Miniprotein binders against q96jn8r1131to1294. Designs and how they scored, part 184

Target 1, 164 residues: q96jn8r1131to1294
Amino acid sequence: TLEFLENHGKNILLSNGNRTATRVASYNQGIVVINQPLVPQLLVQVRIDFLNRQWTSSLVLGVITCAPERLNFPASACALKRAAWLLRGRGVFHNGLKICEKFGPNLDTCPEGTILGLRLDSSGGLHLHVNGVDQGVAVPDVPQPCHALVDLYGQCEQVTIVNP
Below, E stands for the ipSAE of ESMFold2; O stands for the ipSAE of OpenDDE; V2 stands for 0.75 times the mean of E and O plus 0.25 times the DockQ between their complexes.

## First folded at step 15 (miniprotein)

Design f40 (at its last look DockQ between E and O 0.87; V2 from the best seeds 0.00; counts 0 for: pae E 1.9 > 1.5)
Fold by ESMFold2, look of step 15:
Structure f40 (fold): chain B 164 residues (1-164), chain A 83 residues (1-83)
Amino acid sequence: as target 1 above (164 residues)
Amino acid sequence: SKEEELFKRAEELAKKALKLLEEGDYWRAAYLYLLAAELALEAGNPELAFEYARKAIELAKKSGNEYLLMWAEDLLEKIKEEL
C-alpha cells in the first residue's frame, strides 16, 4: 500500500492513513516521499487537493535514488544537488541543473483535481502522467531503486495518493 | 575495480544515447552522452570523456537545447584540463 513516508518536510502534516499530505505553514518545507520505490509496473499518482493562487509557482514532482528514511530534506526540492530528477513548471532538472525547458504541461497552472503520475519504463525512462495520459519520457535512464517525491511548494497545499 | 565499473557504465550510457540519436531524439541523446562523459572522466579516461562531451555539444546544438549546451561546454573545458 502506497503511503507518504513519516520522514518529510517540517511543514507537512500527514493524514488519511498517511495518504494525504498538507503543508500547514509558509511556502516551503513541504517535501514528501512515497514509501515504496518505483518499479516499471507501478504508477504512483497524486491528486492536487488544494491550491493557494497567491503564489506564482506550484508543486514539484520527481524521484531520488538516495534512501529516503535517512535524508535530511532541504527547504525545497530544487536544492537537491545529488541523485535527483525533478519536474518543475515545464522544466526538467537533474541535480539542480535545468536540462529541458519545455516538457509536458506547465505544473504551475494545473488546477485542483489534477491527477499527476510518475512511473519508470523498462529502460529506466521516467514518465509523467497527467489525468491518466502519458506525457512521454521526461528523462531517460533513471537508476533503480528510486523513490517518488512531491514537494508541496508555493501554490500547492495538499495532495492525496490515489489509485490508478 | 571501481574504474572498470565506471567505464562499463559510461559505455552503457553511450549505447543508449546512440539508440536515442538513431530515433532522432537529440536532446535526450545529448543528456546521456553528458552522463557518459562525466563517468569516463571519473574513471580516469579523459580522452573518452572528451569524445562523449563533443558528441553531446553537437547534439545539444542540433536540438536547440541551450541548457545542455552550457553544461556540455563547461564539462569539455574541465576535461581539457586533464588531457
Scores: ipSAE 0.573, ipTM 0.832, lowest interface PAE 1.9, mean pLDDT 92
Fold by OpenDDE base, look of step 15:
Structure f40 (fold): chain B 164 residues (1-164), chain A 83 residues (1-83)
Amino acid sequence: as target 1 above (164 residues)
Amino acid sequence: SKEEELFKRAEELAKKALKLLEEGDYWRAAYLYLLAAELALEAGNPELAFEYARKAIELAKKSGNEYLLMWAEDLLEKIKEEL
């Protein structure tokens, strides 16, 4: 069963059998990691449950290859400088550095109810899915094992893991 | 050995890059060549790293990706120190 790990950002409250993450304070400290590592063809999806338009920017989505259960999470995913591949806005980032300016839809403008997914293909490429539609390869090669990461940042205050 | 593993991984990435290049996907190919270059350098093969980095620069330019270009140029300078 897919769940968020108990090791998470300071402002996160888990519920619904650890399948729902809610950021209960401020705009940051909202990183969560899914327990099971991504394997080829496993689609991991989260639904944006609630957006607080008081803030700007929104969730960051990606993967990490370090041990998530022992990770000391920074205030934001952007501060991860190693073993991290992230999608923010329309950008793709590797270890905190932008490697692509425009990829897929703008995550900062996804409305509530949007279902975002991550999937590794057989070659190790990381795909983004939006509402069940494959948006293509965000990162052509990601080491395994890796874990899906969601940063409930800015507007994004709640997400829930959903089954495909 | 560790170096042999790094070398093999670098070659695998380069092969993947070539496939992407054949599909016209320049920035993703450039990214893979950059990774390959870093691994080759770590494996103690600066000559191969240099080759991959140069390819990355070329493809970064074709893609118009300034971020990968900056990475490639920075890496190239590091490689030159080992030649």
Scores: ipSAE 0.788, ipTM 0.903, lowest interface PAE 0.6, mean pLDDT 95
ESMFold2 (binder alone), look of step 15: mean pLDDT 89; pTM 0.892

Design f41 (at its last look DockQ between E and O 0.92; V2 from the best seeds 0.00; counts 0 for: pae E 2.6 > 1.5)
Fold by ESMFold2, look of step 15:
Structure f41 (fold): chain B 164 residues (1-164), chain A 83 residues (1-83)
Amino acid sequence: as target 1 above (164 residues)
Amino acid sequence: SKEEELFKRAEELAKKALKLLEEGDYWRAAYLYLLAAELALEAGNPELAFEYARKAIELAKKSGNEYLLRWAEDLLEKIKEEL
C-alpha cells in the first residue's frame, strides 16, 4: 500500500493513514515522498485537495533516486541539486536545471480535485498523468530505484494519495 | 568493473538517444546524449564523452532548447580539460 514516508518536510502533517499530507505553515518545507519506489507500470496518484490562491506558484511533482528515509530535505524541492527530476509549472527540471520549457499542462493552474500521476514505463521514461490522461514522457530515462516526490509548495496545502 | 558498467550504461543511453533522434525528438535525444557524456567521462573515457557532448550541442541547437545547450557547452569545456 502506498503511503507518504514519515521523513518529510517540517511543515507537513500526515493523516488518513499517512495517505494525506497537509502543509500547516508558511509556503514551503512541504516535501513528501511515497514510501515505495516506482517500478515499471506502477501508477502513483495524488489528488489536490486544498489550494490557497494567496500564492502564485503551486506544487512540484517528481522523483528522486537518493534513499529517502533519512534524507535531509531542503526547504523546497527546486533546491535539490542531485538525483532529482521535477515537474514545476510547465517546466521539467533535473538537479535544479530546467531541461524543458513546456511539457504538459501548467501545474500552477491545476484546480482542487485534479489527480496527478507518475509512472515509469518499460524503457525508464517518466510519464505524467493528469486526471487519468497520459501526458507522455516528461523525462526519457530515470535510473531505478527512484521514489515519487510531491512538494506542497505555495498554493498547494493538501494532497491525498488515491488508488489508480 | 565499475568503469565497464558506466561505459555500458553510456552506450545504452546513446542508443536510446539515437532512436529518439530518428523519431524527431531532438531535445530528449540531446538530454540522453548529455547523460551518456557524463557517464563516459566518469568511466575515464573523455574522448567518447567529447563525441557525445558534441552531439548533444548539435541537437540542443536544433531543438532551440537553450537550457540543454548551456548544460552541454559547460560539460564540453569540462571534458576538454581531460583530453
Scores: ipSAE 0.441, ipTM 0.771, lowest interface PAE 2.6, mean pLDDT 91
Fold by OpenDDE base, look of step 15:
Structure f41 (fold): chain B 164 residues (1-164), chain A 83 residues (1-83)
Amino acid sequence: as target 1 above (164 residues)
Amino acid sequence: SKEEELFKRAEELAKKALKLLEEGDYWRAAYLYLLAAELALEAGNPELAFEYARKAIELAKKSGNEYLLRWAEDLLEKIKEEL
């Protein structure tokens, strides 16, 4: 069963069998990691449940290859400088550095109810899915094992893991 | 050995890059060549790293990706120090 790990950002409260993450304070400290590593053809999806328009920017989505159980989470995913591949806005980032300016839909403008997914293909490429539609390869090669990461940042205050 | 593993991984990435290049996907190919270059350098093969880095620069330019270009240029300077 897919669920968020108990090791998470300081402002996160888990519920619904650890399948729902809610950021209950401020605009940051909202990183969560999904327990099971991504394997080829496994689609992991989260739904944006609640957006707080008080803030700017929104969730960051990606993967990490370091051991998530012992990770000391920074205030934001952007501060991860190793073993991290992230999608923010329309950009793709590797170890905190932008590698692509315009990849897919702008994650900062996804409305509530949007379902975002990550999937590894047989070659190790990381795909982004939006509402069940494959948006293409965000990162052509990601080491395995890796874990899906969601940073409930800015507007994004709640997400829930959903089944495909 | 560790170096042999790094070398093999570098070659695998380069092969993937070539496939992407054939599909016209320049920035993703450039990214893979950059990774290959870093691995080749770590494997103690600066000559091969140099080749991959140069290819990355070329493809970064074709893609108009300034971020990968900057990465490639920085890496190239590091490689030159070991040649």
Scores: ipSAE 0.800, ipTM 0.907, lowest interface PAE 0.6, mean pLDDT 95
ESMFold2 (binder alone), look of step 15: mean pLDDT 89; pTM 0.895

Design f42 (at its last look DockQ between E and O 0.88; V2 from the best seeds 0.00; counts 0 for: pae E 2.5 > 1.5)
Fold by ESMFold2, look of step 15:
Structure f42 (fold): chain B 164 residues (1-164), chain A 83 residues (1-83)
Amino acid sequence: as target 1 above (164 residues)
Amino acid sequence: SKEEELFKRAEELAKKALKLLEEGDYWRAAYLYLLAAELALEAGNPELAFEYARKAIELAKKSGNEYLLKWAEMLLEKIKEEL
């Protein structure tokens, strides 16, 4: 029973048993975190429910290794400078530094209905799934424990946790 | 100790990096060597950190990953201060 953690960005409203997150104001302050750490074989998936095309960028996905229950989240996930690995657009970032220019599809162009997934493999590699299809290893070794993070940034106004 | 734990972790990452290199995955191998270099430096072994950073530079160049190359070059300069 995966849920979004009660500690989240200021502009987020949780609903649907804390499985749906909606950004109800502005373009930022939309960070949410999944309540269970990733373990091998756990696939965390969210569906993009609503997009507002008037913004230029869209959601960010990733993981953090800081304990999330009392973490003071920044306005945007891209400002996480420690203990963070993020997928943004087509890029892969570690602690704010881009480490790969092109990986997987461009998240800024994913339409409503897209299902995005994060999974650790047995070697600690972070995989992105798009509509059920494994895009490969984005980050080859992420420390455990880590928690999946979604930043409902810009275009992305609502996501829902879905079962695999 | 903390240093021993950091050193063991650096060795683990370097072993994974070598496996990725053998599979031809140059930029991910470079990334793991960079992490290993940072851990080795924190563990107080700047000579090992230098070795790992040099490997990361070579592999970042081979993969054409300019972002990792910039990181590796900055790290190498930092390591030289400890040699």
Scores: ipSAE 0.440, ipTM 0.781, lowest interface PAE 2.5, mean pLDDT 91
Fold by OpenDDE base, look of step 15:
Structure f42 (fold): chain B 164 residues (1-164), chain A 83 residues (1-83)
Amino acid sequence: as target 1 above (164 residues)
Amino acid sequence: SKEEELFKRAEELAKKALKLLEEGDYWRAAYLYLLAAELALEAGNPELAFEYARKAIELAKKSGNEYLLKWAEMLLEKIKEEL
């Protein structure tokens, strides 16, 4: 069963069998990691449940290859400088460095109800899915094992893991 | 050995890059060559790293990706120190 790990950002409250993450304070400190590592053909999806429009930016989505159970989470995913591949807005980032300016839809403007997914293909490419539609390869190679990461940042205050 | 593993991984990434290049995907190919260059350098093969980095620069330019270009140039400088 897919769940968020108990090791999470300081402002996160888990519920619904650890399948729902809610950021209950401020605009940051909202990183969560999914317990099971990504394997080829496994589609991991989260639904944006609630957006607080008093903020500007929104959630960050990606993967990490370090041990998530022992990770000391920074205030935001953008501060991860190693073993991290992130999608923010329309940008793709590797270890804090932008590697692509325009990829897929703008995550900052996804409305409530949007279902975002991550999937590794057989070659290790990381795919982004939006509402069940494969948007293509965001990162052509990601080391395994890796874990899906969601940063409930800015507007994004709640997400829930959903089944495909 | 560790160096042998790094070397093999670098070659694998370069092969993947070549496939992407054949598909016209320049920025992803450039990214993979950058990774390959870093691994080759770590494996103690600065000559190969140099080759991969140069390829990354070329493809970064073709893709118009200034971010990968900047990374490639920085890496190239580091590689030159090892030559």
Scores: ipSAE 0.853, ipTM 0.928, lowest interface PAE 0.6, mean pLDDT 95
ESMFold2 (binder alone), look of step 15: mean pLDDT 89; pTM 0.894

Design f43 (at its last look DockQ between E and O 0.91; V2 from the best seeds 0.00; counts 0 for: pae E 1.6 > 1.5)
Fold by ESMFold2, look of step 15:
Structure f43 (fold): chain B 164 residues (1-164), chain A 83 residues (1-83)
Amino acid sequence: as target 1 above (164 residues)
Amino acid sequence: SKEEELFKRAEELAKKALKLLEEGDYWRAAYLYLLAAELALEAGNPELAFEYARKAIELAKKSGNEYLLKWAEELLEKIKEEL
């Protein structure tokens, strides 16, 4: 079963059998990682449960190829400078550098209840799903193994892993 | 050797980039050419890296992707230092 790893950002509290992550302080230190690597046919989905609109930016989604169990996470996912591919706002980032201005919907405006999904296709393309709808390939050729990552940043205070 | 594996991986990325280009996906093709250029440079083949980086510049321009263009131009300058 899919769960968030025990190794996570400092401000995260895991609950619901480690399928729910809540950021309980500040605006950052909210990185969580899904325990199983992405493989073809595995769709990892999280639901946005709670947002705090006092912040201007919201969650970041992505993948990392470093083994996550012992990794020291930075305060925010955007500080990951190696082995990382991230979706933030409408932008696509690789190792801290923006590589695409507009892909998919704006994550900063997704409401509570939105279900966001990540999967790899067989050629290593990273797909974003929004409420069950495939948005296409965000980034081609992501190496395997990789793990899905959510940064409960800014507005985003709680997400829950849901099954397809 | 490690260099042979890096070179082979760079060629695989360039092949994927060409397929994306044939589909009209200029920015993702440019992105893969940039990755291929970096690997070719790490493999000790700056002439191949130069070829891939020039291709990435062309495709970044076609896509209007200023982020990839900046990255590609910076990489090209680095590669020229090793030609």
Scores: ipSAE 0.603, ipTM 0.846, lowest interface PAE 1.6, mean pLDDT 92
Fold by OpenDDE base, look of step 15:
Structure f43 (fold): chain B 164 residues (1-164), chain A 83 residues (1-83)
Amino acid sequence: as target 1 above (164 residues)
Amino acid sequence: SKEEELFKRAEELAKKALKLLEEGDYWRAAYLYLLAAELALEAGNPELAFEYARKAIELAKKSGNEYLLKWAEELLEKIKEEL
């Protein structure tokens, strides 16, 4: 079963059998990692449950290849400088550096109820799914094993892992 | 050996890049060539790294991706130091 790891950002409170993550303070320190590594054709999805319009920007979605159980999480995913592939806004980032300016929908403007998914294809390409629709390959090659990461940042205050 | 593994991985990435190029996907191909170049350099093959980096530059330009272009140019300078 898919759940968020107990090792998470300091402003995160887990509930619902660790399938729901809520950022309970400030606008950052909200990184969570899903327990099971991504394998080809496994679709991992989270639903945006609650947005707080007090803040700007929104969640960051991606994968990491370092051991998540022992990771010392920074205040934001953008501070990850190694073993990290992230989607923020419409940008794609590798180890903190932008590699693509415009990819898929703008994650900063996704409304509550939006279901975001990550899936590895048979060649190691990382796909983004939005409400069940494959948006294409965000990153053409990601090392395995890797774990899905969600940064509850800015407006995004709660997400829940949902089944396909 | 470690170097052999790095070399093989670099070649795999380059092959994937070529497939993407055939599909007209320039920025993703450029990205893969950049990764291949870094691995080739780490494997002790600066000549091959140079080749991959040059290809990355070309494809970055075709895609209009300034971020990959900057990365490629910086990597190229690093490679030249090893030649």
Scores: ipSAE 0.825, ipTM 0.917, lowest interface PAE 0.6, mean pLDDT 95
ESMFold2 (binder alone), look of step 15: mean pLDDT 89; pTM 0.892

Design f44 (at its last look DockQ between E and O 0.91; V2 from the best seeds 0.00; counts 0 for: pae E 2.0 > 1.5)
Fold by ESMFold2, look of step 15:
Structure f44 (fold): chain B 164 residues (1-164), chain A 83 residues (1-83)
Amino acid sequence: as target 1 above (164 residues)
Amino acid sequence: SKEEELFKRAEELAKKALKLLEEGDEWRAAYLYLLAAELALEAGNPELAFEYARKAIELAKKSGNEYLLKWAEDLLEKIKEEL
């Protein structure tokens, strides 16, 4: 069963059988990772449960290929400079370098109730799903194994893993 | 050896890039050529790295992706130092 790993950002409280993550302080230190690597045909989905619109920026989604169980997470996902592919706002980033200006919706404007999904296709392409709709390939080749990551940044204070 | 593995991976990425280009996906093809160029250079094959980086520049320009273009141009200058 999909759960958030016990190794997570310092401001995260896990609940609901480790399927819900809440950022309980500040605006950062909110990185969580899904406990199973992505494989073709596995769709990992999270629902945005609670947003605080006082902040300007919101959650970051992505994948990492470093083994996550013992990784020392930075305060924010944008500080990941190796083994990382991230979706921030509308941008796609690899190891801190923007590689695409606009892909999919603006994550900073997604409302509460939005369901965001990540999956690999058969060729290793990373897909974003929004409310059940495939947005296409964000990154054409992600090495396996990789793990889905959510950074409960700024506006985003709670997400829950949901079934497809 | 590690160098043989890097070279083989670079060729796999370049093959994927060509397939994406044939499908009309220029910026993602450019991205894969850049990864392939870096691997070829690390594998000690700067002539192959040069070819992949030059292709990446062409495709980044066609797609209007200024981020990949800057990366590709910087990499090409680095590769020229090893030719």
Scores: ipSAE 0.513, ipTM 0.809, lowest interface PAE 2.0, mean pLDDT 92
Fold by OpenDDE base, look of step 15:
Structure f44 (fold): chain B 164 residues (1-164), chain A 83 residues (1-83)
Amino acid sequence: as target 1 above (164 residues)
Amino acid sequence: SKEEELFKRAEELAKKALKLLEEGDEWRAAYLYLLAAELALEAGNPELAFEYARKAIELAKKSGNEYLLKWAEDLLEKIKEEL
């Protein structure tokens, strides 16, 4: 069963069998990691449940290859400088460095109810899915094992893991 | 050995980059060449790293990706120190 790990950002409250993450304070400290590593053809999806419009930016989505159970989470995913591949806005980032300016839809403007997915293909490429539609390869090669990461940042205050 | 593994992985990434180029995907190919260059350097093969980095620079320019270009240029400087 897919769940968020108990090791998470300090402003996160888990519920619904650890399938729902809620940021209950401020605009940051909201990183969560899904327990099971991504394997080829496994689609992991989260739904944006609630957005707080007083903020501007929104969630960050990506993967990490370090051991998530022992990770000391920074205030935001953007501060991860090692073993991290992230999607923020329309940008793709590797270890804090932008590698692509425009990819897929703008995550900062996805409305409530949007279902975002991550999937590894047979070659190790990381795909983004939006509402069940494959948006293409965000990162052409990601080491395995890796874990899906969601940073409930800014507007994004709640997400839930959903089945395909 | 560790160096042999790094070398093989670098070659795999380079081959993958070439396939992406055949599909017209320049920035993703550039990214893979950068990874290959870093691995080649770690494997103790600065000459091969140099080759991959040069390809990355070329593709970064073609794709207009200033971020990959900067990465490639910084890496190239490191490689030159090992030549």
Scores: ipSAE 0.821, ipTM 0.915, lowest interface PAE 0.6, mean pLDDT 95
ESMFold2 (binder alone), look of step 15: mean pLDDT 88; pTM 0.873

Design f45 (at its last look DockQ between E and O 0.86; V2 from the best seeds 0.00; counts 0 for: pae E 2.1 > 1.5)
Fold by ESMFold2, look of step 15:
Structure f45 (fold): chain B 164 residues (1-164), chain A 83 residues (1-83)
Amino acid sequence: as target 1 above (164 residues)
Amino acid sequence: SKEEELFKRAEELAKKALKLLEEGDYWRAAYLYLLAAELALEAGNPELAFEYARKAIELAKKEGNEYLLKWAEDLLEKIKEEL
């Protein structure tokens, strides 16, 4: 079953059978990774449970292709400079470089209860789903294996893995 | 060999970029051409890398994607050092 890996950011506490991640300090150190790689037909979804409005930016969502069990995570996902594809605000980033200004919704404004999903298509395209609705291909040709990543950054203090 | 695998992968990305270009998806095509250019350079083929980077610049300009254009121009400078 889908769970967050025990290897995670320093400010994360896992609960609910490792299906819920809570950032318990500060605004960063909140990276979590889903334990199974993405494959076609697998939709990984998380629900935003709690937001703290004192921050202006919110969670980052994406994938990494580095083996996640032994990584030393940086303070924020945006500091990942290799093997990373990230959605932040409305932007798409690869290895710390913005490659698209606007894709999908603005993650910084998604309210509590929003369900965000990631899947690969058969061509290696990374799709974002929002509340069950496919937003299209964010990034083409993401290599396999890759793992879904959430950075509980800023506003975002808790997310839970939910079944499609 | 490693160089042959990198070259083969660069060609795969370039073919995929061409398909996206034919569909009118200019920024994603430019993005794949940039990845192909980096692989061609790593494979020791700076002439092919230059060709792919020039295609990426062309497409980034047409799309108005300043981010990919900056990346492509920086990569082109690196490639010129090896021509």
Scores: ipSAE 0.515, ipTM 0.797, lowest interface PAE 2.1, mean pLDDT 91
Fold by OpenDDE base, look of step 15:
Structure f45 (fold): chain B 164 residues (1-164), chain A 83 residues (1-83)
Amino acid sequence: as target 1 above (164 residues)
Amino acid sequence: SKEEELFKRAEELAKKALKLLEEGDYWRAAYLYLLAAELALEAGNPELAFEYARKAIELAKKEGNEYLLKWAEDLLEKIKEEL
């Protein structure tokens, strides 16, 4: 069963069998990691449950290859300087550095109810899915094992893991 | 050996980069060449690393991707120290 790890950002409250993450304070400290590593053809999806328009920016989505159980999470995913591949806005980031300016839809403008997914293909390419539609390869090669990461940042205050 | 594994992985990434290049996907190809270059350097083959890094620079310029270009240039300087 897919669920968020107990090791998470300081402002996160888990519920619904650890399938729902809620950021209960401020705009940051909201990183969560899904327990099971991504394997080829496994589609991991989260639904944006609640957006708080008080803030700017929104969730960051990606993967990490370091062991998540003992990871000391920074205030935001953008501060991860190693073993991290992230999607923020329309940008693709590797170890905190932008490697692509424009990819797929703008994650900062996804409305509540949007279902975002990550999937590894057989060649190690990381795909982004939006509402069940494959948006293409975000990162052409990601080491395995890796874990899906969600940073409930800015507007994004709640997400829930959903089955395909 | 570890170096042999790194070398083989570098070649695999380079081959994948070439396929993407044939499809006109410059930034993804450049990214893979950069990874290949880093692995080649770690494998003790700075000459091959240099080749991959140069390819990355070329593709980054075609794509107009200043971020990959900066990465490539920084890596190139590191490679030159090993030549």
Scores: ipSAE 0.764, ipTM 0.892, lowest interface PAE 0.6, mean pLDDT 95
ESMFold2 (binder alone), look of step 15: mean pLDDT 88; pTM 0.869

Design f46 (at its last look DockQ between E and O 0.50; V2 from the best seeds 0.00; counts 0 for: pae E 1.6 > 1.5)
Fold by ESMFold2, look of step 15:
Order: C-alpha cells, then structure tokens, then sequence
Structure f46 (fold): chain B 164 residues (1-164), chain A 83 residues (1-83)
C-alpha cells in the first residue's frame, strides 16, 4: 500500500490514510515522498486535486536516492543539490542543474484532475506517465534504490495517490 | 562475480547509449556513458572506464551540457589515478 511518508515538508498536512497531501500555508515547504522505493512494475501515480492559478510555477516530480526517513527537506525541491532527479515545468534537472530543456508536457500548465505517474523500467530508466500514457524516458538510468518525490509547489495545493 | 556483473551492466549501458545516439540525443547518451565509466572503474577496469569517460566528454560537449561535462572530466581525472 502506497502512502506519503510522515517525514515531509513543514507546510504539508497528510490525510486520507496518508494518501492525500495538502499544502496548508505559503507557496513552499511542500515536499512529500512515497513510502516505498520505485522498482520495476511499480507505477506510482498522483492526481492533482487542487491548484491555485495565482502562481506561475506548479508541482515538481522526481526521485531521490538519499534515505528519505531521516532527510531534512529544503523549502523547495529545486534546492536538492545531491542525489536528485527532478521534472520541473518542461525541464529535467539533476542536482539542481537543467540537463534537458524539454521533456513531456509542461507541469506548470497541467490542470486539476491530471494523473501523473513515475515508474522505473527494467534498465533503471525513469518514465513519466500522464493520464495513463507513457511519455517516455525522462532520465535514462537512475541509481536504485530511489524514492518518488512530489513538491507541492506554487500552484499545487493538493495531490492524492491513486491506483493505476 | 560482482566484477563480472558490473562489467556486464556497463556494457548494457553503453549499448543503450548507442540507441540514444541514433535518436540524436547527446545528453542521454553522455549520461549513460558516464554511468558505464563509473561501473567499469568499480569493476577494476580503469582502461575501459577511461574510454567510456572520454566518450562521455565528447557527447556532453556536443549537447552543450556543462554539468555532465564537469562530472565526466572529474571522473576522468579520478580514473587516471588508477591507470
């Protein structure tokens, strides 16, 4: 059973059996991590429940390879400078630096109801899924174990883990 | 053995890198060569690691990816200490 970890950003409130994360203050401090590492055949999916379009930036998706239970999360995922691979807007970032200018859809424009998924393939490639459709390989290999991360940043105020 | 598994994994990554080159994706190919170089070094084959790291540098330059280039150059210096 997939849940968000109790160790999370300070502005997050967990509900719905720890399957729903809500950012209850400000625009940041909204990092959450899924409670088990990605393995082949595991598709981690979250639905965007609520957006506040006053902001221009929205959620960040990605993976980290540091053990998440003891990690002190920064205010935003963009400050992760070690062992992190992130999808922001249209870009792919590794340790805070853009390594791909355009991959998949623009996360800053995904509407409420969008279901976003992360999966490792058998070779360790990180895939993005959007509304059940594989967008291809965002990062061609990520070290294992790695942990799925969502940053409820800016526009994004609530996400819920959903089954495939 | 562990070394045989690492070598086999390095070869798989290098092969995957060639597939990305067919698509003209230099940064993903460079990234995979970097990983292959690290595995080859861990497997005790610094000569192979050196060859993969040089390829990663070449492709990182073509992609304009300064982060991967810095990483690949640092790795190459590390590999040279074991040659």
Amino acid sequence: as target 1 above (164 residues)
Amino acid sequence: SKEEELFKRAEELAKKALKWLEEGDYWRAAYLYLLAAELALEAGNPELAFEYARKAIELAKKSGNEYLLKWAEDLLEKIKEEL
Scores: ipSAE 0.481, ipTM 0.730, lowest interface PAE 1.6, mean pLDDT 91
Fold by OpenDDE base, look of step 15:
Structure f46 (fold): chain B 164 residues (1-164), chain A 83 residues (1-83)
Amino acid sequence: as target 1 above (164 residues)
Amino acid sequence: SKEEELFKRAEELAKKALKWLEEGDYWRAAYLYLLAAELALEAGNPELAFEYARKAIELAKKSGNEYLLKWAEDLLEKIKEEL
């Protein structure tokens, strides 16, 4: 089954069989990684459970290719400078560098209840899904194996892995 | 060998870039050529890296993507040092 790894950001509390992640302090230190690597056609989805309007930015979604079990997580996903492909706001980032300014919906404005998904296609392209709708290829090539990453940042205080 | 693997991967990415180009998607094609260029350079083939980087620059400009353009230009300078 899909679960968040026990190796996570310092402000994260896991519950619900490690399928729910809650950031219990501050606005950062909220990175979690899903245990199973992405394989072609596997859709991994998380639901935004709670937003705290005290903060401005929201969650970051993406993948990493380094071993997640031993990763020393920085305070935010944006500080990852290697083996990382991230979606923040409407931007796409590779190793901390923006490669696209406008892609898909603005993740900073997704309301509670939004279901966000990641899927690799047969060619290694990374797709973003929003409420079950394929938004297109966010990253045209991602090395395998890779793991889905969620940074509960800013407004985003809780997410839950959901089945398709 | 490692270099042979890098070279083959670079070619695969370049072919993938062409497919995106056929779809009229310039920034995704540019990104793939950038990756191909980096791999070609690592494989010890600066000439091929140069070709891929130049293509990336062209496509980055067509896409209006300043981020990829900067990446491509920086990479091109590195490649020139190896020529």
Scores: ipSAE 0.862, ipTM 0.933, lowest interface PAE 0.5, mean pLDDT 95
ESMFold2 (binder alone), look of step 15: mean pLDDT 90; pTM 0.906

